VH-VL binders against Leucyl/phenylalanyl-tRNA--protein transferase (aat). Designs and how they scored, part 44

Target 1, 210 residues: Leucyl/phenylalanyl-tRNA--protein transferase (aat), of Deinococcus radiodurans (q9rtp4)
Amino acid sequence: MLAHMPAARTFLQHPDPLTREIAEGYAGGSFLMDNGDGLRWYGVPGRALVPLTEDAGLHVARRMRRELKHFRPSVDLAFDEVIAGCRGHLPGSPERDGEWISDELVEIYQHLHTTGLAHSFEVWQGDELAGGVLGLALGGAFIAESKFHRLTNGSKAALIHLAEHLDRQGFALLDAQIQNPHLATLGVYEVTDKEYRRLLRRALALDVEL
Short names: E, the ipSAE of ESMFold2; O, the ipSAE of OpenDDE; V2, 0.75 times the mean of E and O plus 0.25 times the DockQ between their complexes.

## First folded at step 20 (VH-VL; framework fv_gevokizumab)

Design Z6 (from Y2 with light chain N31K; at its last look DockQ between E and O 0.81; V2 from the best seeds 0.85)
Fold by ESMFold2, look of step 20:
Structure Z6 (fold): chain C 210 residues (1-210), chain A 124 residues (1-124), chain B 107 residues (1-107)
Amino acid sequence: as target 1 above (210 residues)
Amino acid sequence: QVQLQESGPGLVKPSQTLSLTCSFSGFSLSTEGVGVGWIRQPSGKGLEWLAYIYWDDEKSYNPSLKSRLTISKDTSKNQVSLKITSVTAADTAVYFCARDLEYDFRGWPEFDYWGQGTLVTVSS
Amino acid sequence: DIQMTQSTSSLSASVGDRVTITCRASQGISKYLSWYQQKPGKAVKLLIYKASKLQSGVPSRFSGSGSGTDYTLTISSLQQEDFATYFCQQYYKWPYTFGQGTKLEIK
């Protein structure tokens, strides 16, 4: 089905069966959660997408633009800590509900990290991990699974820096799955499941790297 | 212990500006992901959201009332204020404030803690 | 928007009864449903989130269940203090939407 998507083909044809299965599910427009009844595939009728640039609709207030300078981004330096933060298990972070990331899903993310599908995007203040985004990079699509902060604005800064990084790298799609009213203030918008699958197919055809 | 409490004028005349204050404790609007929203319930009617304000001063207004609404916060005082201009009898309702946590891409229940509500009657 | 319907506007029951209140979504919401308790002059209380998870401090006689479009709140042994109006709300697709409420009257 994907004759012109070399980067996504790497995972859709990966020798590891688990990596192949997960990549196929995400390429089909689904995402994983464990909402207390086991690990399952989900889809939403209104899929939330993050614009990659201010010209495309991402809202970055002047104050936030100044704040961003205090957060230094990185990729894959603190994968386990980012997962822990998203689960509400990272010391020094505010308490949060992270139960949808079950023990089984953690093991899957860790496995996918070793095969190159799952990544962490971090932001730092000095040597302190301030926040991050856990996600999957599949062709020109980045599926942002979860985010967290340890320092105020760490998760917002991570999301904005991630969007800028993805744009610089030639990605086409930053997927946040479920819309909420705060994400809406940042310019996050919904598309139908049909339109999401169309956009995803285009993004999967891109040969780009995180 | 998370608590919120609304205060308001009780009675206002048509065409006046309605001012409401939400005072809260047990959490701070300096914490990322934290917001406060206003909801109203006219007598015998359903709940209607009005506005949200978040720790980063981003705001969202119900589009059907946006031109009349102003939400603001004072983080150091743990207060959120809502103003509704040019009130009519249709604005008579119980007004609630509530906490909204938006820390992740997957959902958290909207309004996990609420105040007790304050009745505002618009009458000549 | 996803419409939430509570088909029963009021119920009457006695202390000790098992009571079930229902809520239907216009499309699947994947258990992204909360139940709230509203009493006049009191703070609205979140009882249940994610369809079945009990909020801290809520008595264990409250439980929730359901999937897809159909959800229920159950009170296993009704107490006099449970007289209230109960609302469901979905939070799967924004804007998040409320049911119209079910008033529970205790005799």
Scores: ipSAE 0.831, ipTM 0.895, lowest interface PAE 0.7, mean pLDDT 91
Fold by OpenDDE, look of step 20:
Structure Z6 (fold): chain C 210 residues (1-210), chain A 124 residues (1-124), chain B 107 residues (1-107)
Amino acid sequence: as target 1 above (210 residues)
Amino acid sequence: QVQLQESGPGLVKPSQTLSLTCSFSGFSLSTEGVGVGWIRQPSGKGLEWLAYIYWDDEKSYNPSLKSRLTISKDTSKNQVSLKITSVTAADTAVYFCARDLEYDFRGWPEFDYWGQGTLVTVSS
Amino acid sequence: DIQMTQSTSSLSASVGDRVTITCRASQGISKYLSWYQQKPGKAVKLLIYKASKLQSGVPSRFSGSGSGTDYTLTISSLQQEDFATYFCQQYYKWPYTFGQGTKLEIK
């Protein structure tokens, strides 16, 4: 269930201009979304980072650890469904305002999926998609764009499994962008934009595969 | 429809423990992404968040008050409780509970539904 | 922390008036701004989120605008039931912070 991905430099120098542009923006520490005025690049004064391991600060409750066993992780098996879930359009997933993932951005994600920059990380219970994370993998950095659940703890399980998977694969950075109280309980910590960019540069230099 | 309602003692003496209860309907605290938070507003002052509790029983406390706060939930009763120990006059405020949702990494409106609040006065 | 400032603590208006309430953040918050209505004895009500998105069930006379640091809540034609306290909240950076509120009173 591993997805082959080229080094960050390959995306930064990609012959596809869209892929190159997006990679450059994210490599620069920005992220793309539609905040009502079309697609624009954004940053945050504090960047929320997900620890990749419990030793690094990832908090997984005992109960959740037990529940994690019931979720089977995968990569890029349900990309469109994950996007739909993140937009609140997947049957069984909560209704939500996923407007920042505009139709245009969906097309971009799909395009980037074909070029190997955008990925889905899924968790399943049996044959049922339980939740997932949409993100970009650039070097040793994974930018988690969005997450969704259909089954209880599906998104939480997806994020935890993702963190652990990324660690095993040699990734250095899991970016969740904006901190919130619940993410904090998971051990998500905030760094300054300056520090984030430093960490990002370091992560981008890693040659890893998702 | 989503509804929340706070209940409290109205009056508490200094050094005592303040117990608050939030009763809610229209949603479940067993649903992923759902949380309930407590916010207070002293007279003439701004809103201050106190604590959150989520479906997975994870909790968050205001660091400045953490040592005095205990939040808990009874999912079966659709209730969230907050205890504040060693209260002083500074704890006099209107206390609100509100539903918190966490679905996305990129900013979700924190409190989409609130109670009407309950006034708690700390006085001897 | 990001400070949210509502420079007008109290505003008097009449039914039918166009009312504007402003909120300023100490730094850019990229439209991660909500507006709430607070009335005595009533549940606090979310009116606007993401600076300009009208919450479901909220009358269309309410609107939000703004970007960067400056945001505005507008009531196009004030109704009797709109006399209340309005406050903004940023959720661009944790901890989320609130404005001090603007009390809209009847003239």
Scores: ipSAE 0.899, ipTM 0.933, lowest interface PAE 0.5, mean pLDDT 95
ESMFold2 (binder alone), look of step 20: mean pLDDT 87; pTM 0.854

Design Z7 (from Y1 with light chain G28S; at its last look DockQ between E and O 0.81; V2 from the best seeds 0.85)
Fold by ESMFold2, look of step 20:
Structure Z7 (fold): chain C 210 residues (1-210), chain A 124 residues (1-124), chain B 107 residues (1-107)
Amino acid sequence: as target 1 above (210 residues)
Amino acid sequence: QVQLQESGPGLVKPSQTLSLTCSFSGFSLSTEGVGVGWIRQPSGKGLEWLAYIYWDDEKSYNPSLKSRLTISKDTSKNQVSLKITSVTAADTAVYFCARDLEYDFRGWPEFDYWGQGTLVTVSS
Amino acid sequence: DIQMTQSTSSLSASVGDRVTITCRASQSITNYLSWYQQKPGKAVKLLIYKASKLQSGVPSRFSGSGSGTDYTLTISSLQQEDFATYFCQQYYKWPYTFGQGTKLEIK
């Protein structure tokens, strides 16, 4: 069964027990969070998904399309800074009262980065880190755990550039977990948990890389 | 100090357009993640969200009312406006504006500051 | 949509009383719950978010608790200024939804 999931198999059969455990949880449709009740696995009844292209429903206003040109995307150049930004610890980052990324989760993300499951997607203006997305890449699924900005539109630009990058790389799924009214303006939509797990299984079968 | 205040016409005749203004201070709609939402409360009923507008001029409308709603902003004046067309008695309510912060995927506090509300009565 | 139910529409209490107000969600909301205070002619005030975290400037006599589907707002010693209507709201699944409110009246 794992033989048809070559990129996902790397992590589902990883020699590191923590990497294997986290990959199994996400492959099963759960996500990890410490929301005041300790570090736990969660699921939501309406899972938020980001369309990868405008044809699939991603909304990019003409003004935003022009703005995107001012943000240069990269992968894995500033992982620790992206985590810090998602925790509100960088200059220009929004205050993060009650942030859910605990010190324990930071250690886990850092570990998963060394084994290749966790990644950062950055956008830059000049030498300035303008924003980014922290996430996990598992087969053809990217689970976007958190995002931040330091410069206006850095977070939005990071998400849109990420979606387009994932499409170019052949990914099938960009998972934002919980819908909100601003994400809805970008074309983010919800699927049932059953539909999510079906889509996830198909995405995991893809042999693609971030 | 974050403050919001609504202003409106008080009394509107059926079929007219209701215009509301939210004036705020202590924050800016130029900051990424920041938005303003409108919520109403008909007499003796619960709260109903109407529309959101965000720093990037993107908008969300309650699907039940979407064809009748227009939200807009003037960032330099720290104002958000809501129009509701073709009003009826069902639109009689106290109208609130409130700040909405959308920084992340995992949900953050919703409507952390509200205005005092403005009563709008639709009557002939 | 996640339905939020406040089973008690009105409570009467005296200054100094300990008061509890309950809110139930139609499904688990994993502590994505806020409590609001509403007084006529006044700005609606966020009291509690994330089920138990006090908003800045809120008196410590207010506290929130609960998990899963069942949540409680507690006022440990009721003051004259606390008579108001109290609403819960879930922000776990959009559209976010409110309870119908519990009006707290001082005897």
Scores: ipSAE 0.837, ipTM 0.900, lowest interface PAE 0.6, mean pLDDT 90
Fold by OpenDDE, look of step 20:
Structure Z7 (fold): chain C 210 residues (1-210), chain A 124 residues (1-124), chain B 107 residues (1-107)
Amino acid sequence: as target 1 above (210 residues)
Amino acid sequence: QVQLQESGPGLVKPSQTLSLTCSFSGFSLSTEGVGVGWIRQPSGKGLEWLAYIYWDDEKSYNPSLKSRLTISKDTSKNQVSLKITSVTAADTAVYFCARDLEYDFRGWPEFDYWGQGTLVTVSS
Amino acid sequence: DIQMTQSTSSLSASVGDRVTITCRASQSITNYLSWYQQKPGKAVKLLIYKASKLQSGVPSRFSGSGSGTDYTLTISSLQQEDFATYFCQQYYKWPYTFGQGTKLEIK
């Protein structure tokens, strides 16, 4: 279930130019998306961070805690399906406008998956993919790019399981980029860009395995 | 098709509790990612968000009004209720409910469907 | 919080006119901008999201443009049913905030 993950410096100095470029951008605190004008790098004035544990502020309702037991987590078992789900193209997942995940960006994610920078975190009910998170793992930082569900609470379960998994693995940072009112109910909090970059630098220095 | 409709008392006296109901169709508040929010607009002023409730019964309140707000849902009836206690003239506004969706981490549009609003006047 | 400003509170136009409504954010919102239409007694309608994406079912005469802090809603040829109040909303930074609205009135 665990994926091999080299140190952040390995990606920052990767022989593949695309991997280096993307790693450098994310290590610098930016994230990539197509916001209507092609693929570009973006930041936010306040960066949304997901607490890794309940002690750190992650809010998991009792009912959700019970439901979590019905979801089996995995890493990198359904990468393409997770991307498809995040784009609203996976059968059984909600129709959605996933335009910021352009075809070009899909290719980039797939490429980065081969080099070990991009990952999928899945949750299953039986043999059915229930939901998942697409993200990048760089040092001790996981940048959650997108999430999807096919079964109820699939994405929420994926995110919570991911947070707990990352904590167990020694990660320091789970980045959700942009805050929204529902994420806030989960305990997601905002930090300034400056603080984010500080936390990111610290996280990047960690040598952990996903 | 998605539809929402607000209902309220029209007139409320100061210090009383304002009760609002949002009835909706075309979607379920049991569906992951679905929420319903209340927004109000005083005459001649901008829109102000009040509260959200989501499929998982998680709630969010405007911090400036939190102590006076209670949002709840009846999923079986496709209804969301909002209570505002200790109302004053400042609470006179058109009150809207709207569907909120949360599917993605990056900039999902809020309130893709709205009701027509219901006017509530606070007056003695 | 990000302030959204619609400097024009009221605009008069005639059927057939090209109409442009502007919205300015106090800081860059990177196209996370929606436009809504509000009519008395009618449900508020989402017209444009992500600054330029037309919501399903919205007539093609509506379009959105802009970047950074400045955005515009354009009605290429105003129809009778388009007389309404239009307001913008940013969803780049929580809490989301709204413009004050621009009332489009018949000349």
Scores: ipSAE 0.889, ipTM 0.930, lowest interface PAE 0.6, mean pLDDT 95
ESMFold2 (binder alone), look of step 20: mean pLDDT 87; pTM 0.842

Design Z8 (from Y2 with light chain K50R; at its last look DockQ between E and O 0.83; V2 from the best seeds 0.85)
Fold by ESMFold2, look of step 20:
Structure Z8 (fold): chain C 210 residues (1-210), chain A 124 residues (1-124), chain B 107 residues (1-107)
Amino acid sequence: as target 1 above (210 residues)
Amino acid sequence: QVQLQESGPGLVKPSQTLSLTCSFSGFSLSTEGVGVGWIRQPSGKGLEWLAYIYWDDEKSYNPSLKSRLTISKDTSKNQVSLKITSVTAADTAVYFCARDLEYDFRGWPEFDYWGQGTLVTVSS
Amino acid sequence: DIQMTQSTSSLSASVGDRVTITCRASQGISNYLSWYQQKPGKAVKLLIYRASKLQSGVPSRFSGSGSGTDYTLTISSLQQEDFATYFCQQYYKWPYTFGQGTKLEIK
């Protein structure tokens, strides 16, 4: 059998050229989107990071912690539905700007899912997909590309459950890319691009799995 | 139809507390992702955000003013209130409230619907 | 913070004119730019988001363009109701910041 390779190097040296190219871009601190000018690589001057634990700064109100018990988390059970939710295409979810996830980017995410780089993190109430997070797992870094809800608090629950899951799995980094004022209330903070790349390189050296 | 409207005192004396109310219709603060923000515009100057409150009762305050600001909501009345303590002439401005939708990491423009604004003058 | 600069504070034009208003960011904002219309005593209106996308109900004479640090709002044939102040906002890096506005006045 082939010797086990660390998870990040598995993708950076992956036999599939597309998987290698995307992994290299994210490992360099860039991210993909189609923000009106076709599919492009982007960077942000203040990179938003989610603390993985309350001790590290993640804010979880006591009422929200009680509500979390009603959301059952899972990994990779509904990847295509999570993409559709992030595009605003699922019934019962609010109208949203999902157009930055172009048809081309959907195909890329679907391909990356088959090669193991792209993942969905879901939360459920009964049989209903309540919300989720679409992202990439690269070594000990999870790059959270998009999130959505169908049921109230499904998106918030997905993010909190994801942070706790990543902590249990030994991840070092949960990347939300762009800060916003609601994320700030949860303890999400910005680092410079230089500091982000430093933290990312350390996270990429970890051999952990989602 | 989404509508927001500000109400305020018009005139306030220095050192007093300025109280503002945003009344809205066509949406609810019980819906995930929904928030209301306050923005002000002093005469001839740019817009300055003040505070946000979200459906989950989380709040964000402009750090330059944080010690003086209190935001709160009454979801059943479709109202958001802002208080600014110890006002001075520098607090004279038009005050707006606006809806903020935060559904995604890379999402929606900050304010999609605004009120008409209410002028508050601080003078002795 | 990312500074947003609208180099023209006021602009005079006539009904029927083509008008452009510019906005410059102090660093790249990846098309995370909105345009707003402000009239005294009226609700502020969102016109354009993501640099070039029309908000629902906005007339097609409004358009947005640009990339990187440089963005433009264009009104292709000015109407009486278009005399207003127009300002941009970046929503790429928190805190989000506004341009100072460009007042469009009747000649």
Scores: ipSAE 0.828, ipTM 0.898, lowest interface PAE 0.7, mean pLDDT 91
Fold by OpenDDE, look of step 20:
Structure Z8 (fold): chain C 210 residues (1-210), chain A 124 residues (1-124), chain B 107 residues (1-107)
Amino acid sequence: as target 1 above (210 residues)
Amino acid sequence: QVQLQESGPGLVKPSQTLSLTCSFSGFSLSTEGVGVGWIRQPSGKGLEWLAYIYWDDEKSYNPSLKSRLTISKDTSKNQVSLKITSVTAADTAVYFCARDLEYDFRGWPEFDYWGQGTLVTVSS
Amino acid sequence: DIQMTQSTSSLSASVGDRVTITCRASQGISNYLSWYQQKPGKAVKLLIYRASKLQSGVPSRFSGSGSGTDYTLTISSLQQEDFATYFCQQYYKWPYTFGQGTKLEIK
C-alpha cells in the first residue's frame, strides 16, 4: 500500500528535466493548471491547508466517522482512474468540467507518477473504487491537486483518510490550494502565501514515505 | 432540469423571525458535492451570501450574521430552510437560494443555478 | 476580501448593439470569475464561468474575456431578452464576492 518516495531534494535535482521543473515550481509554492490559457503556474493569496488530525482542527462528524470504516484506503492502485474521476470521465462519477486538468497536464501527471512525484490516494468499498485524491508528494508535503467520488462521501472519505495517513507517515502539510465554504467545514484553514511558503520549506526538509 | 424556488412571508415585523424555504428539483441534496446557499440583495446594493448547507449536513454561515441564522435541510422534500431571528429594516432584501457544487480543490464555479428570489420587507 | 467593481451601474443600448460590461477585481483572481444574468421574476442565470467559458445553454452571443484584475462580458448582438442586470463574481478567494451589477436598459 505504501509507496516509496525519495526526499524532496531528489526531485529538485532529478535528472528528468520535467520532473525537476515541476518539483521546483511546487517547492516554490506554485501549482500547475490549465486555466484556459494553457498550462501555467499559479499561486493564491491565501492557501487552504487541511489539518492532518482532529487535534489539529480536522472536523469529522460522528456520522462520517462511522462511514469512514466502510472505505478502504490505498495508494497508487488506481492512478489513471483517479485522474479520470477528477476529470469527470470515470464511469459512475459525476459529470464535471475538469478543464483545468488538460490532456497535457494528464500526461504530465502520468509522467510524474512514473518518477514518483505524483500519486493517487484511493478509497474502496469492496472491489469498487469509491473515490480518490490526486496529488504530489514532495518531502513532507502533499499537494492535493484534485479529488473525486463515485460513491457517496467517497471524496470526503478519501481526503480524511489521506490526512490521517499522512499524519501517521510523518507528513507535515496537506495543501488543498483554494478555500471554499465546504472545505472550511472540514476544518480547512487558510494561511497567507508567505506563511505557506514557510510551512512548505519546513515540510520539504522532512524525509518521509508516503 | 435543475430548478430552485424561494418562498417567504413577504412582510415581517421588526424583532420577529424570518423563515424562508427553498424548494428545488432536478438534483438531490444527498449527492456528494451538492450544497444549497442563501444569498440576499438589499435594494440598490450588492449580493451578500448568508449560509450554505451541504449533502453531509455541514453548514457555513456568514460570520456577521451567524448568531441570527439557522439553515437546515429536508432532503426527502428537496427543501432547504433558513431562519433569521431578530430582524430589522436592514434585513429587507430579495432573498435567493442557489445550488452550490463543491467537487474540486481549485475553484469550482459556485451557484450554477439560482431561484428567482423572494422579496422580504421588514416593516412595522 | 476581494472587492469586485462594476464601474458602470447602468448602460443603455439598442437591439443589435455590441455591448461590453466590465468588472474589476481589487487583486488578481486568475480567471476565477463568473458572470450572471438577473431579470425580474426569473431565475438568476450563470452565463460565463472561469472568465471565458460559456455555461451550457447560454447563447453564443455571450462571451467573456479578461485576465488578472480586469474582465469583460460581451454581448455581440444584443437581443430583446438580454435587457437585464449583469453581475460578476470572483471565486478565487473565499469569501466569494460579487460586483454591484450593471443594468442593461433599452435606449
Scores: ipSAE 0.894, ipTM 0.932, lowest interface PAE 0.5, mean pLDDT 95
ESMFold2 (binder alone), look of step 20: mean pLDDT 87; pTM 0.858

## First folded at step 21 (VH-VL; framework fv_gevokizumab)

Design AA1 (from Z3 with light chain S30T; at its last look DockQ between E and O 0.81; V2 from the best seeds 0.85)
Fold by ESMFold2, look of step 21:
Structure AA1 (fold): chain C 210 residues (1-210), chain A 124 residues (1-124), chain B 107 residues (1-107)
Amino acid sequence: as target 1 above (210 residues)
Amino acid sequence: QVQLQESGPGLVKPSQTLSLTCSFSGFSLSTEGVGVGWIRQPSGKGLEWLAYIYWDDEKSYNPSLKSRLTISKDTSKNQVSLKITSVTAADTAVYFCARDLEYDFRGWPDFDYWGQGTLVTVSS
Amino acid sequence: DIQMTQSTSSLSASVGDRVTITCRASQGITNYLSWYQQKPGKAVKLLIYKASKLQSGVPSRFSGSGSGTDYTLTISSLQQEDFATYFCQQYYKWPYTFGQGTKLEIK
């Protein structure tokens, strides 16, 4: 009998040792950052999760619903530009702290993109990249590493469109790692590390694709 | 360059509504990620956040005070207002407004630029 | 909530001294720690973010260090304008929380 390996097992057993190592770290509930002293694995006691639907708690104001129609989503069309945006390197955007995405981490993300673990989610107005989300897709979990905008509401639109896309595709988790007061206004909530690891384990068992 | 300044009544009687205005320059609330928060410091006490408002008109309130707080903005005037109803002596404090930038999931510190503060005294 | 403790509320020093101010978190905060300088009637100033990174325009005599739960602000050679109150704040777990402040006074 042909047994389909869940999407997460593809990366956890990947022949590329870097892909396998990164997938194992995220599957264990850690995330990678470079805060100026090299790449390290981190955990957070209150993990921020984005609800995938309004019924689950995602807040989308009426005006934002109307604006959302002006942003067209896509997957993996502008990976390098999304990374550049997340680092604050795209023209026309406000200055931001992109230093935690070091040159070394960029190379890792680019490598993970070639093996299928790292992805970009884009939103467009016309032919202009308005914003996006950089992340990892591991089973039914999407770990949203960073986001950016070039046009106002591009980042917010990317996050909302991403949540809707993930729900449509059967994902169970959209992980934003660290809560902040604006994310809280969108219905983003924190779970304990123990609860996160339980939810993650279930999400990793799902056989879904971004 | 980036500057914020609070203005308020100085003296307010108990049970009245305290109204505060934050006027700022060097940035706009029309820019995605930009927010303004209010923080207060009672005499001899620590800092306490009160409310945030963002470019998209979304708001966060400190749950311990939420029923008494209203935050609003006028983007064209570069102003944010805070109202606190039913004030008591416990609301006597220096009130600050400050800029909060939320561009990413990980990123900048909570407040990067603050105003100089305005003292409000609640006295009968 | 993550409690931030500055156990010293007041510290006396002279111009030219090396001064350290400490801040302890009730749990690890992964260097998501800011230091602020507060003077009466003046705008509060962000000095340090990510525990050790200097904000633009801050003199190099200020430095931050620490990890996990224990963090330190150091002023290598105290200047007259450095007499102020210093606060730490964690921004790792919402709600973000402040230390109670350390007032640096003239000896």
Scores: ipSAE 0.830, ipTM 0.902, lowest interface PAE 0.7, mean pLDDT 91
Fold by OpenDDE, look of step 21:
Structure AA1 (fold): chain C 210 residues (1-210), chain A 124 residues (1-124), chain B 107 residues (1-107)
Amino acid sequence: as target 1 above (210 residues)
Amino acid sequence: QVQLQESGPGLVKPSQTLSLTCSFSGFSLSTEGVGVGWIRQPSGKGLEWLAYIYWDDEKSYNPSLKSRLTISKDTSKNQVSLKITSVTAADTAVYFCARDLEYDFRGWPDFDYWGQGTLVTVSS
Amino acid sequence: DIQMTQSTSSLSASVGDRVTITCRASQGITNYLSWYQQKPGKAVKLLIYKASKLQSGVPSRFSGSGSGTDYTLTISSLQQEDFATYFCQQYYKWPYTFGQGTKLEIK
């Protein structure tokens, strides 16, 4: 399922105050989470970016490439389930400390989903939700907020399919915020905050469809 | 109950290859998000990470030691192996293996379960 | 890389004492900090993660606090089994880095 993604200005000038506020924060390079002190805005000195293609540095092992064929991607078909999975509350998914996605933040995500800023990217095996990514689409930038798996490699497949999908749709930026050693194996790389903001400005100017 | 246990030669001569094995229980390295890492600690010094291996067989190495390190896994035996080639006295340390979990984009404790470590001395 | 500093390498205390161990990061790490306990011949144990969250199975006398660059591990009432080395780790920025450790000894 494809949906028209309006330019970032549509959200930055949105009549809904919450949507406008959140869009402004993310357009400024920040992201929301509850890190124990309530919902706050955060940034990082080094921003983790996911390459959109193998040519750009995305590393997909041959075995994983074969496995990817068994995952069917979709957009916005299981938004609430993806949030639940990211919080460790989806049946069959691992329990996890997903408290940075507070109840308040869940409500915000759900609201933003109705206004078209928040999205879920899912992968399925048959009729079973295997994994997914929760994120925001702002212009040509996709901010991957969280990911989950229920089936083995479900989250990895979701992320890889997302990257490839974004590339096909003309997106310029896939943001994973904080680097970790496993993401690094996928080809995720870090840029300075200054560089990230430059890339973000460029991406925000794009009018694409998710 | 999650448990990890390191095993090694105790003593290795300079220029030889150090082989270490981590045996674990209570979890599987076939589970998505699960990894096992090696960390070492020279006497009187801080901890240094060496290498990671994950369920999907992806690997990460300390850049300063990458050329000398090889990490591998045997999922069926619940074992992870580390080889260090061309060892010197600088490689004398207590070597630990630990479980790593990577589920999300925003920060997970790096090592939630550790072994007790095994001392390896490099001496002629 | 982020440097983690535990300014106190060793600390002497008695059973029943309130003990605090500090850890400072060279830059803000937004509570992505863990505390570990190390004893000779025993597995290293995770005590605290996310600066203040108690790991499952860890006694409630252990607590973590702090923000920005400065963090503290507190033992409200020291027990005999608590004499060990404690070290912090940041996992805010890859590569993850460790403090040098603080050895808690019996007075």
Scores: ipSAE 0.903, ipTM 0.935, lowest interface PAE 0.5, mean pLDDT 95
ESMFold2 (binder alone), look of step 21: mean pLDDT 87; pTM 0.861

